# Ledger of designs, part 5: VH-VL binders against Flagella basal body P-ring formation protein FlgA (flgA)

Target 1, 205 residues: Flagella basal body P-ring formation protein FlgA (flgA), of Buchnera aphidicola subsp. Acyrthosiphon pisum (p57418)
Amino acid sequence: TVQKFNFFDLNKQLNIFLKKEYPLNEDSIKIIIHTPLKKNIYCRKPDFSILSNTHNLGLINILLTCSKQHYYLTVEVQSEGEYIVANRKIPRGTRIKESDLKILIGRLDVLPNNTYRKKKDVVNRISLREFFPLQPITSFMTRPFWLVKVNQQVTVIINGNNFKMSSKAKSLSNGAQNQNIRVKTNSGKIINGIINENGEVIVSP
Key: E = the ipSAE of ESMFold2; O = the ipSAE of OpenDDE; V2 = 0.75 times the mean of E and O plus 0.25 times the DockQ between their complexes.

## First folded at step 1 (VH-VL)

Design f7 (framework fv_maftivimab; at its last look DockQ between E and O 0.03; V2 from the best seeds 0.00; counts 0 for: pae E 14.7 > 2, placed apart)
Fold by ESMFold2-Fast, scan of step 1:
Structure f7 (fold): chain C 205 residues (1-205), chain A 123 residues (1-123), chain B 106 residues (1-106)
Amino acid sequence: as target 1 above (205 residues)
Amino acid sequence: EVQLVESGGGLVQPGGSLRLSCAASGFTFSNYAMNWVRQAPGKGLEWVSTISDSGGSTYYADSVKGRFTISRDNSKNTLYLQMNSLRAEDTAVYYCAKSYDYVWGSYEAFDIWGQGTMVTVSS
Amino acid sequence: DIQMTQSPSSLSASVGDRVTITCRASQSISDYLNWYQQKPGKAPKLLIYGASSLQSGVPSRFSGSGSGTDFTLTISSLQPEDFATYYCQQSYSYPTFGQGTRLEIK
């Protein structure tokens, strides 16, 4: 019996690879290869890698390694899903509420990068721009409602095995609930922690 | 004497890497978003990247996304741009620029600029 | 992304002239428009932010106006040091610049 080895269809192999790399979008991904390369490549042990450390939708660069040969591919990753737009005109400086937002369904890859996908990630943030109805809202257009301000004295809570302790430190930046923040202790050390609902910095060693 | 001083530019081959630095002085660096803006020889200005005051949010132009990484060290008052997989079209003077911080923490304008550092991508 | 188009691409003028440069956005950007001046071999300098606010240290002969999609930079009485390239820039979304207007001696 003869077995077919060293063969793959580039598009199908890329689809398998990219669905593993974009697990949250697996069922909605459509892939278009823009590099004018031979569609069917004969290769034993093909290896794919995304040339960036972030996996964004839209145009991406992929390296295909086939034996000693390297192929640089430009690929368009399309996806459909939910995203957040303004439901009404929202003035600059407004603390955004749920009724200000609307969920639309459409092509995610044609939206500006960092467009919000869930209302919970937008609610209670401050608008940095005047928003108009149906305009996608990006994280670039909002800031958190600050629970901690730069240079503010904050309570640091250290949660260790079988103990809790608190101390004071000065914040090195503005920060909101659930945000990572760096604080400087009275001894001069810099500690990293997460801001809780009360504006305290939680540290897990 | 508010100032920004860039360094790290130079000649690099296509596919190569460079890391730019921007040293800030004369203002509270940790209070402001910081930016990289470039200008190809004889061409106009192009925004490259923005990083929030804490470093928790980063934003990139589509032309550099996935290849460039912006970062900052607030304890050293320094901004960085790691540039990988460089292409001929990345040849430009790279400017470090401070965001103008309105009362609402806006990234609205670039009020302070460094003198720029030249990056040339050529064989 | 939001496209910014400047008019004219170049302009010749004499000292003492009133000069007007226009900038148009491909979509409404409210008042999130900034103007910069760049002299050869130097970094850009912020002139106006938020469409109409004059940056500290900038001469009062510079003014900006407009909202939505149409914006104007005006120099009321041109001085020799004003010959430079001028750029508009929107900050409503990810920053984009106009192509620039070169202001030259007539």
Scores: ipSAE 0.234, ipTM 0.665, lowest interface PAE 4.9, mean pLDDT 85
Fold by OpenDDE, look of step 2:
Structure f7 (fold): chain C 205 residues (1-205), chain A 123 residues (1-123), chain B 106 residues (1-106)
Amino acid sequence: as target 1 above (205 residues)
Amino acid sequence: EVQLVESGGGLVQPGGSLRLSCAASGFTFSNYAMNWVRQAPGKGLEWVSTISDSGGSTYYADSVKGRFTISRDNSKNTLYLQMNSLRAEDTAVYYCAKSYDYVWGSYEAFDIWGQGTMVTVSS
Amino acid sequence: DIQMTQSPSSLSASVGDRVTITCRASQSISDYLNWYQQKPGKAPKLLIYGASSLQSGVPSRFSGSGSGTDFTLTISSLQPEDFATYYCQQSYSYPTFGQGTRLEIK
């Protein structure tokens, strides 16, 4: 069967294609076709390929192939959804609380890359810079809260099959919960482990 | 004579449901996309929904998406609009309209309109 | 969505007058612009499609022009039956209408 494409059908197909190709919010994608076509496109098997991204965020060039016919389309992809902003001025070095954050709904495609989408991903992190009210927060603007600091003495727990041993060691770096860290024992041996919720370094043989 | 005749309008409470029908005659109904366009009292025109000639594709305005369902029965030359979860802002005359042609842009005009059916959503 | 803005919202004219109504799109819509006439209590009637194509049965005194973002509907010599509300509609994307222009008797 031959599939007819007008504006509506093309949008549907593009939506399907773009959802597959990009990690877009499936529930809030809006596609704007900037290339007008005066005639319907008839395709048995439409094939879409991304040619290039334009300099403008959200604009992409797409090649639609229908048998031997090629159609070059300029398409703007808009995505709407929730994202996290500062609810107030947040100084640098602040351990971020939930009350410091606000959820906004709007265009995601115009936001900085790696903007947080969920409060849970930002809470308890440390601000690396001052945030202004309603400023979108990205993963590059925060760091994990350090449970272990460089040169800090930490408890190392070695879990064996039927034994648990604890010792003391010196941390060689800062570390957050569930992060891998290197520690130096009193004997001078360097070992690797994972920091638990208590700031202990867990080593598994 | 080519004509569209809407029916099914009336008074309904908020949250209620209503089903509109549009009977087509005078043209090959199955060859054309069909549309619903509404007009609130004293206001302009607003596109509501479109259904392809075969009924395989449906499209909705954001204002009605998830609440309204457009459908058609080509064997009966009839277009339908199922309206659920009606709101006060849905109050309008609802027109069924035939697409000029199923072509990009220039032919996404509406050349044949019904007389409209009034839908009033009020407590 | 593409926003359509008509100008003026209303105007008064006399029989025989040349009348011009404009429509502006928020972005380029090429020539995918249609014009409708609506009389009170009646359904809209298609006048022009594709910016300049006159619908069958529509008097030749009606004409449309424009491309891109700016469009014009012209009535060369206004007749008594032409007093109505006129709407532009873009078909480049999901259909959107202008707010309408009410043409009344002076």
Scores: ipSAE 0.000, ipTM 0.513, lowest interface PAE 11.5, mean pLDDT 87
Fold by ESMFold2, look of step 2:
Structure f7 (fold): chain C 205 residues (1-205), chain A 123 residues (1-123), chain B 106 residues (1-106)
Amino acid sequence: as target 1 above (205 residues)
Amino acid sequence: EVQLVESGGGLVQPGGSLRLSCAASGFTFSNYAMNWVRQAPGKGLEWVSTISDSGGSTYYADSVKGRFTISRDNSKNTLYLQMNSLRAEDTAVYYCAKSYDYVWGSYEAFDIWGQGTMVTVSS
Amino acid sequence: DIQMTQSPSSLSASVGDRVTITCRASQSISDYLNWYQQKPGKAPKLLIYGASSLQSGVPSRFSGSGSGTDFTLTISSLQPEDFATYYCQQSYSYPTFGQGTRLEIK
């Protein structure tokens, strides 16, 4: 027997679907339906899917499939939470300090993609352009601070069970603290290690 | 401050008509579904009607279907209820209420209420 | 329509008491159950939405629980301002309210 579901049941199922796709976290989420479900849609087993390559904030399109019938919904996903802005004018090429940053609470869905959410993720990075006061800071606006540059001579420290040895090698790439990096010895041997706070490459034998 | 203010209530004869208005302030009216809920003197609460945020979807209790029409003007932040063919059983305080849910229809909790406007239907 | 039945219809209690009000739906409504408080001559006030979520500004002595057909509103330590009528409301389908529970002093 075909069961009749009212409009409110479909909206509850849509809400369940959206809560699963946008789960609870420290951010608050508000969803606004711009294309309301039509009255008297009879859908025993609705199937909702997001017509997007990623889980985005802002305007998204949702496909509702009901027994081969397809309905397209436009919804707006709004979110509020913490994000990182410049606390002052920051010139291009600046090694960013914590005091250069400010935390604001606001609408995440209107921010540029990849806006930083935590100060710790921005501190010690290099600005790639000038930042203005209260400007949101994105990952595209910064790069790692390089402790080691390509072709730079570096000290390689080899830690064993009962020994430490050091050697010199030439780095094959730029590298930041705690990054795995490849270095080449004068004999041509390639060694992998992790960059410490002093620009030394740490290797376990 | 967030506020809903109803108006347009009064005395009418059976078979008559009234139009209720609800003026909204202090929130983005166009983001929310709006509702009418009534309460007969000394009785409990009864949902009357709901309108979606855009006004594209309307819903009615069986007791008022075909007689009442809910509408909204988002440019004026105003909700309306046109009541036709009024009966004695429609005598109640009518409340305007905002839906909590920003996904239309989910939970349908009414988080902000007006003070109500009294409608009395009698000879 | 989904019928909502509250129990008890009225209740007398003293300040400091723990009070429990129940609400039963005529069919499963998942957690789509809301609670309101109404004082004489005033509009209802939302207390609990989604069975257990406390509305902003509502004291933590109010709590809600339940799923399916049986739901409970609890006031852990009754205060003088809590004497009112309480309504449950389902939002699974077209909204319906319980008949109300009057909470009185003594």
Scores: ipSAE 0.000, ipTM 0.461, lowest interface PAE 14.7, mean pLDDT 84
ESMFold2 (binder alone), look of step 2: mean pLDDT 92; pTM 0.947

Design f8 (framework fv_maftivimab)
Fold by ESMFold2-Fast, scan of step 1:
Formats: C-alpha cells, structure tokens, sequence
Structure f8 (fold): chain C 205 residues (1-205), chain A 121 residues (1-121), chain B 106 residues (1-106)
C-alpha cells in the first residue's frame, strides 16, 4: 500500500526541476543549496524558475514559489561528464581531425561555457585560434568548414515529383553541409536550399 | 639539468591528511602541465592527477576525486598535492612528472624520484 | 576508463635475445601510446612516445609499433642494463597504464 500523507522533499523536487532544465547533464548533476533554509521545508507544488537569461552550470539564482511564499535560492549546479580537449598544439586555421582531440572526464561546471562534449561536433571544423594540449575546446574556438563560400557559383538541384533540374546560381552566404542558404539566379531570383555533401544546393519547391 | 624533487611523504592514519610538494628546476616550469602518478608496493603505475600550465584546469582519477587537490605555484616552481581523507589503498610511492608539450608528443618525459606515503593504523 | 593489458606479465631472456612485449587497449586509441622503463627502486623513464617515436637518448635497439588497439615494444638485442619493468600508457583519454611486464635476464 501507498502512504496516505505524501510530502515532497524540497531538495528532491529541485533536483527533478534542474534535471529537466539541464537535459544534457541529467544523470550527472549534483545540487548544493547555498541559501540557508529552515530544516524540513516541504512544498507540494513548487514553482521553480531560473533568474538568469542563460542556463549555465555553477552558481545560479533560482526563484521558488510555494503558494504565496517566494524564496530566492543560490544554488550550485555541479556536473561531471565527458568533454573535448586538444591532444596536441593545433595551429590557427587547421581543419581539425579526430586524432587532434582527446576526451577527458571531469567537472563540467568549472569549464568554460560552450565547451564541446563530443568529438563528432569538433571534427572537420576549422580552428580560429591556436590550441594548447589539455585546454578545453569551445565553440568560440572553431567555425564550420565552408563547402560553399559567399559569391561562389554553385550548382542548384531542384527536386520535384516528376522532374529534376540543375542550374547555376551565386551563393549569398558561406555555408556548410546540411545548412540552409540563399542563392541568386542569373535572372535575379532568390531561392533557398540546403547544402549537400558535394557543395550543391538542394531546392524543394 | 632538468630535475623534479618530491617531498612531504610519511606515515599517516586512515582519515588523515598529507601535502606533497614537487620542486622543479632546470626548465621553465610555467610552460608545462604537471602530473602526479602513484605506485602501490609491488604494483603498477596509476595516474592520480594533472594540472595545466597556468593552473586553470585540473583533472583527477576517479579513486581520488573529492579527496585530493592538485595545485601549483609558478612563482616558486612548485607543484602540490593536498591529500585528505586518506585510505589504506592510497599507500604508494607518489611521483611528480612533467607533461611534455610538443607536436604529437603527449607523454610524461621527466619524473622525480618519488616520495613514499603510508596509510596505516 | 580505457583499460590497458600487457602480455606477458613477466619473461626471462638472455643477453642478445630479441624481446617483444605487447599492449592492448580496450578501445581504439589511434597512436596515442607511450612506453616507459622502470628499474628497481627508480622512477620510470620515457622510452617511446606516439607508439613509434624514440625518445632522445634512448638506444636504437628499442622500437615501437602498432595503432588502434594493438601495440608492440621490441628490443632487438637485449643488454644487461635492460633488466626492468616495462609499462605502456595511453594518452587518448585520461591516462591509464598497463599492469607492467617484468623483464629478467637469465
């Protein structure tokens, strides 16, 4: 049988809320409440909100609403998991290979924001600065490898139910594989398409 | 002459604390990541911790996370390992080792002579 | 953690013999493998880095090979000073060492 009186542990409810807010870290987060709370506080339907326009790990401010009561909590969100570092010195402008990268396991909340968590997200990108061994690689340090460059003449493939056309157009932006771009035809018409693995622009009517 | 000299080892009771030091000379200490590697009596080598050249990044073996803290003082050319909540299984010779920076080189190229830590009641 | 397994755990050989020690990783580590030599009562010494690169000052009788999961350290003509325990170590992820191979001269 189920227990008739059921109260929720505030700490457990906060953990559930934060696991939803940090889905990429769900199984590895540890919560430390720094704001002094009265012992055995329970709230049946807590309403939590993060008082930040960014959901970063580390110290965050949370608003707890329990009925008509409002509590301002300072909470430390710790997380542990895999992250990517450079395994060697990588010069600026280098197309990154898997062998240039190393996976480490450690505290994610002490790392720079936007640190890569998976090698696949880093491989084939271009380094924007020199990397040093063991330093975490962030999205600020890389850019996509452009398959299409702005003003480049590209092959446009138009796929329809009963037809397939190819033509030439000028790209209006840089673009990587699977990215949406706009191209301008010789007639001056602007059309949208998706870049394939060959640097061609696929257009659906 | 490139040299690393460890100190601070000794006999300590379970639950106790020790701080190890590693004095570096003969190279620009602030240009290198540094490591602690241990070896239990009659056993193999086990990596314990790494610290980046600036001290901004630290890494730990699962067996010591939350108990050990690696740090460095580049002005004194010294590496430290603060060991808390020591257990019998922490008994080992602790080596200080330099992490060589270089193209494709990721290795412990210079080692100290080690310092013995014995955790026993 | 990536597990490193060495074979054999120990061997005895005569001066002049060709000695081979193997190391296997539990997953692919490309060529991020180093070999160390440790003499009794001494600190380890780096012999080979990056699977096949000989460290400065190390005799040419030592060589390394392999990639992915299987690696080999070879001593082409064993000398008395080669009595030691040899360790492989991966640098692809958090460092892990093999259990060591103890080489004894007959």
Amino acid sequence: as target 1 above (205 residues)
Amino acid sequence: EVQLVESGGGLVQPGGSLRLSCAASGFTFSNYAMNWVRQAPGKGLEWVSTISDSGGSTYYADSVKGRFTISRDNSKNTLYLQMNSLRAEDTAVYYCARHEYGDYLDAFDIWGQGTMVTVSS
Amino acid sequence: DIQMTQSPSSLSASVGDRVTITCRASQSISDYLNWYQQKPGKAPKLLIYGASSLQSGVPSRFSGSGSGTDFTLTISSLQPEDFATYYCQQSYSYPTFGQGTRLEIK
Scores: ipSAE 0.000, ipTM 0.420, lowest interface PAE 21.4, mean pLDDT 82

Design f9 (framework fv_maftivimab)
Fold by ESMFold2-Fast, scan of step 1:
Structure f9 (fold): chain C 205 residues (1-205), chain A 120 residues (1-120), chain B 106 residues (1-106)
Amino acid sequence: as target 1 above (205 residues)
Amino acid sequence: EVQLVESGGGLVQPGGSLRLSCAASGFTFSTYAMNWVRQAPGKGLEWVSTISGSGEYTYYADSVKGRFTISRDNSKNTLYLQMNSLRAEDTAVYYCAKGLYSYGPDFDYWGQGTMVTVSS
Amino acid sequence: DIQMTQSPSSLSASVGDRVTITCRASQTISSYLNWYQQKPGKAPKLLIYAASNLQSGVPSRFSGSGSGTDFTLTISSLQPEDFATYYCQQTYSDPTFGQGTRLEIK
């Protein structure tokens, strides 16, 4: 009927709530409750909600609802995992290569939003700013490298069951590897395809 | 609670040397970049040097390059700045500052500062 | 080095006023700008990082905006404890600070 809730029990249930909220780093999550709790809190069905818009990780405000009572908690959510940093100074406008990047294992909650977690997501992108060694790289600091440029003549490969056919067309937009692109043939037809590693447009029926 | 306590400042003649220390507590020291930032009396802030969490990478302002050496001892949670060939323009309060990340241009916590006076 | 210029160099204001301080970079720095507050005889305190992100523990009356070369720090309703010198700092290249804006009581 009534559940007695103490600091250790609250931490356990709060940890379960946060593991559901942050599934990517469940095993590396550490929770620090900064707001002192009143002794002898009684909850039948504790309910948690996040009130903070600052970051998903770091210092956040949590509302604990116990029956008709409300408790406001300041909680620090620490997470540890892999992230990508620059391995050297990278000048602005550089096409990033694997040797320019280093994987670190450390606190994710103190990193900028949208910090890359895997090298493959950074390699071959263009830097939009200068990076210093060990500086975290975020998705907003880079842009795709265009394998195909707008108005470029491209090879279109039509991949059928027992045949391959190639023709030429003009690209209607910029495009990177594995991106969907529209091209216009000499006959005026618009075809949709996917850019391969050679800058060719692959069309599958 | 994060604390940074600086020491080692004092009066020195031009061409002299000083070593500054910064004792850190309240966080995992080896995880974060550490920094020195200075402020001349009545003037603004000037970045001096940064060292990565591991100590592998060091960076210096052009005005101190070749004269100052930043280092850290992660087993003692202590940051150092060895200052050689000191000049009058090096006179300033020197602040120890914790990096927000493993790389250090974002300074989230600062020490009290220690005064270095270079005068003949 | 990238030069940071703050405007104004000093400002007199009253409690409750809306205060805006500007910072201009000599070249584009995207959103790589921090704001610090320094009270007399004290070390600086980080207020805002990456142009618009409020540091934990900093009152919500502080906000930052801007991108490229022009940035602003706004205090929506000035409090007595806000009288201090404010510095912008770019992190796009080797760190450089603005000359500071001294905010004084009217």
Scores: ipSAE 0.005, ipTM 0.472, lowest interface PAE 12.5, mean pLDDT 83

Design m1 (framework fv_mavrilimumab)
Fold by ESMFold2-Fast, scan of step 1:
Structure m1 (fold): chain C 205 residues (1-205), chain A 120 residues (1-120), chain B 111 residues (1-111)
Amino acid sequence: as target 1 above (205 residues)
Amino acid sequence: QVQLVQSGAEVKKPGASVKVSCKVSGYTLTELSIHWVRQAPGKGLEWMGGFDPEDGKTVYAQRFQGRVTMTEDTSTDTAYMELSSLRSEDTAVYYCATDYYSGWEAFDIWGQGTMVTVSS
Amino acid sequence: QSVLTQPPSVSGAPGQRVTISCTGSSSNIGAGYDVSWYQQLPGTAPKLLIYGNTNRPSGVPDRFSGSKSGTSASLAITGLQAEDEADYYCQSYDSSLSGYVFGGGTKLTVL
């Protein structure tokens, strides 16, 4: 069995492939094929692969493999959705607060690479340079604010029904607020918990 | 088109001080984290210090504490690294570098380097 | 000695694949800090080749790739060319030193 492809068939197959490769929630995606296409392409079990190490929006190169034939396609992936900008001037070296951020809706494929999509991913990170109002914030221009560092002695708080216990443990990794972390107790037991705003590890039995 | 342009080569005697400059071109100094890295002839790269966003200030590698001072003049977009009490082991090329595109764990823009020779 | 350990030299013929290792510890690569790689040609400043373990800056050929596992990282160069002959340095951040650390460097010779 061979599958027949023409302009409409190939566009449909590419949309199915790209929707699977770009699983973006609540974002609209539009695909534009820039490479000239042949009227009829016959292929048994066509295979697509993105020729980039990252799944970036905008112009991308796709390899279509049809048995022993290879076709190189240039495709533009347009997307519209929410992204994060600075709500005010953020000086270099600032631990970013929610009030420093604003959500805008617009074309994602024309934004700088690694522009943040959600406030929660930006809050409590450190700015590496100055941001101006409405400037998109990228992960390249921030770094984690470590509340816990590897091998640091930390307070572990066990919250149970009608009780609260605290003990000391050594952290097995770096961690920022709200991240899951593994710690090792004096007895050698490994416990998983979530880092709170004070750098304490919260464990819910 | 951010560029870092450093001052010219220096020759110093043991015990002297040297001050190397790094001028930011195509961007403003206040928006960059400047770091200093040196390389002795035929040897590897060694980080000396730079701006630490978590502390909001410049921090120095322990080996250089007490001998190095890193300053910035925002009016001329120029960063400086001054190393005092020079020894023959301080003979090296000194680079300024910044993390403009790559984030805090990498240096994506480098100055051309300043050769500092310490000899009697 | 450097904080991150690299082999002092590696060699390959044109068209071959070579891998350069970078071994750290629990306070740097093992702590989850990203690894960057730099290429240095004789008499020039280092050039960023890989950042964030796997990312290439614009203009860096895709024959260069980075990876990280546990306390170590690797730079792979496929399809070796004469122009790749240079010194290569890995770099990370060290939490115990509160600063950046470099590997000792690897001299790549294209035979």
Scores: ipSAE 0.000, ipTM 0.451, lowest interface PAE 15.5, mean pLDDT 82

Design m10 (framework fv_mavrilimumab)
Fold by ESMFold2-Fast, scan of step 1:
Structure m10 (fold): chain C 205 residues (1-205), chain A 123 residues (1-123), chain B 111 residues (1-111)
Amino acid sequence: as target 1 above (205 residues)
Amino acid sequence: QVQLVQSGAEVKKPGASVKVSCKVSGYTLTDLSIHWVRQAPGKGLEWMGGFDPEDGEIVYAQRFQGRVTMTEDTSTDTAYMELSSLRSEDTAVYYCATHYYGSGSYYEVFDIWGQGTMVTVSS
Amino acid sequence: QSVLTQPPSVSGAPGQRVTISCTGSRSNIGAGYDVSWYQQLPGTAPKLLIYGNNNRPSGVPDRFSGSKSGTSASLAITGLQAEDEADYYCQSYDRSLSGWVFGGGTKLTVL
């Protein structure tokens, strides 16, 4: 069977394909086809694939395969939503607080890649650069706040049924609050635990 | 867009010093951590040193301590790497690199690189 | 000598899968430090391919993936293409050297 695709049909099929490829943006996604196409395309079984190496918003290249015929499409994927910007000047090396952040609503596809969408994902991270008011904050411009640093001596608290033990160990990696971490005791034993708000490693059954 | 633009090729005699520049374009130097990496012809990459934003200090690889000096001129957004007491084995391409979009471990990621500066040491 | 050991060369045909190993020690990868991978095309500066063991920067195809186990890491390239022909370097931190270390590099040839 031969299926006829006009511009409306192609746009509809692309929307279905791209909402599946961009599940986090499916409710806000808008598709614009930039490639000039023939009024009608005839396909037995249309198949779409993204040729761009990125599943990023903005301009992407898509291959439409129709039986033995190929069509190269340039498509713009737009999305609108909330994103996080600096509410004030944030110096490099600062542990970011909620009051340092502001939520704006706008076009997500024109923002830098990996721009934060929620304040909770930014709070308590360290700025790797200076931020200016209204500047979008990306995950590549921050790092976790290390409560524990590699080779640091830490307190390990082992919680058991009706007992609690404390000991000292060296951390094998950097770690932030609520992260899983491995530590090595003076006897050479490796223990896994979760870092609490005081930089202690909690081990529970 | 952040770009790192390096100075041109240099030819030096043994015992001389060389100072390579790295100009930051499209951003400010004070907000970036600049690192220096070299590569001898046909050989691998070797980290020489760079700025650690957590400690606020420049750190040097032990092999180069005493011979290398890394400085910054914020008025011109230019970083410099000076290597003294040059030997023939210092012949290499010298790169500046920075962590701008890196995440996970800030000091493990060099996501923007300069074009490289060829330094040739010969008598 | 490099602190991290890579094979000097690997080869494959288009469409195949190749893997590049990076062998470290207890003072670097074995101590829990993350591994990054860089691609260097002839005559160009290195390009970041993988960071934090298996995260891709924007613009890097999903054909590239990383893994880490014990004191070693690996870069996998699936659906090999001619443009993948390049030198590949692993990188980690070494606590005994108090500095960053690179592997010796692997030349990938696409047959």
Scores: ipSAE 0.000, ipTM 0.405, lowest interface PAE 24.4, mean pLDDT 82

Design m11 (framework fv_mavrilimumab)
Fold by ESMFold2-Fast, scan of step 1:
Structure m11 (fold): chain C 205 residues (1-205), chain A 124 residues (1-124), chain B 111 residues (1-111)
Amino acid sequence: as target 1 above (205 residues)
Amino acid sequence: QVQLVQSGAEVKKPGASVKVSCKVSGYTLTELSIHWVRQAPGKGLEWMGGFDPEDGKTVYAQRFQGRVTMTEDTSTDTAYMELSSLRSEDTAVYYCATDRGITIFGVVTAFDIWGQGTMVTVSS
Amino acid sequence: QSVLTQPPSVSGAPGQRVTISCTGSSSNIGAGYDVSWYQQLPGTAPKLLIYGNTNRPSGVPDRFSGSKSGTSASLAITGLQAEDEADYYCQSYDSSLSGYVFGGGTKLTVL
């Protein structure tokens, strides 16, 4: 037989369900059920689903199915953890350095969507707008630092057994250092290579 | 809960313009990247334009350059898409859509919330 | 014309596995841009099914999975059910067009 769950057990199972549904949030989560439940309600096999198709924090509507019974729950998902803010004023178009960033600990559910959680994910990206001190940094506020832009003419360095040749080609995509990139040569051939520190495309067999 | 609610169906004559609205509720428009996608009857999805995080500005698909204008009114949390010089081929359901944070790492290409769609019929 | 190529239709029986391909080029999927998949039931707006090549949003059963290799991506559906009958679209970003692109769509028929 399957285990029965009372009000407190349902809170625990709901916590497990929501932590599984929010794997991108690796921080402390506190869940508060706002829908009143009786202390003696038992559920043999609880099944939870989120009615919206979003991974929102804050007030969320959850469907609880207990065999043939359905319950609509309003829960508040509070999350606390580390997030990244600007440590100083950062002008638009700046390649972000670690010293430009500060880690704060606080409520994640009240932050703007897509707020970064790790410095590593922000360092070396380009700011798309001006940042102010203590401003949370979100993913739509930054882009990768591209050494090569789409349609840019680049130098391709081809390394062979006993030879090294260079040619020019047009990049088919944006690319950052150490990233694989495809380029189109003068002859129309597509070549795949790796971008070096100088924005050159290295092809090594 | 975040919702995108669009204006009602429109019937226009060739050569006219149509302006579709997309009202954001449950979140702030300034923190969302709004995109517009259309679908002609029985046909596939076609991206018309939207906020491009890589450029930090609104961009339009080449096919619609010069005919489409996308604007936002942050005071009313409403986005707009206006399409001019309408032809019968513009008959379609027009959707607004956004990525409102299914991931907090990096830039994504996903639209996780969609409006209900606005049918625009261009006839006669 | 669609920039990403999908088969126009695919079919399977209940309980079977089907895969839907999405073929791109060096300017989109081959350039490393992520692939998302959408399910569209008749008369409804599209629903996000897969994002970031392999990730499922809340509420999407694990019967749906995504993969990416080179210039192509695939959506796999295992344990087919009648309610899976719908149109499926892949999506990516194209650097040459500086915009988002969709596949032509695949109509899944459950026999």
Scores: ipSAE 0.000, ipTM 0.398, lowest interface PAE 20.4, mean pLDDT 81

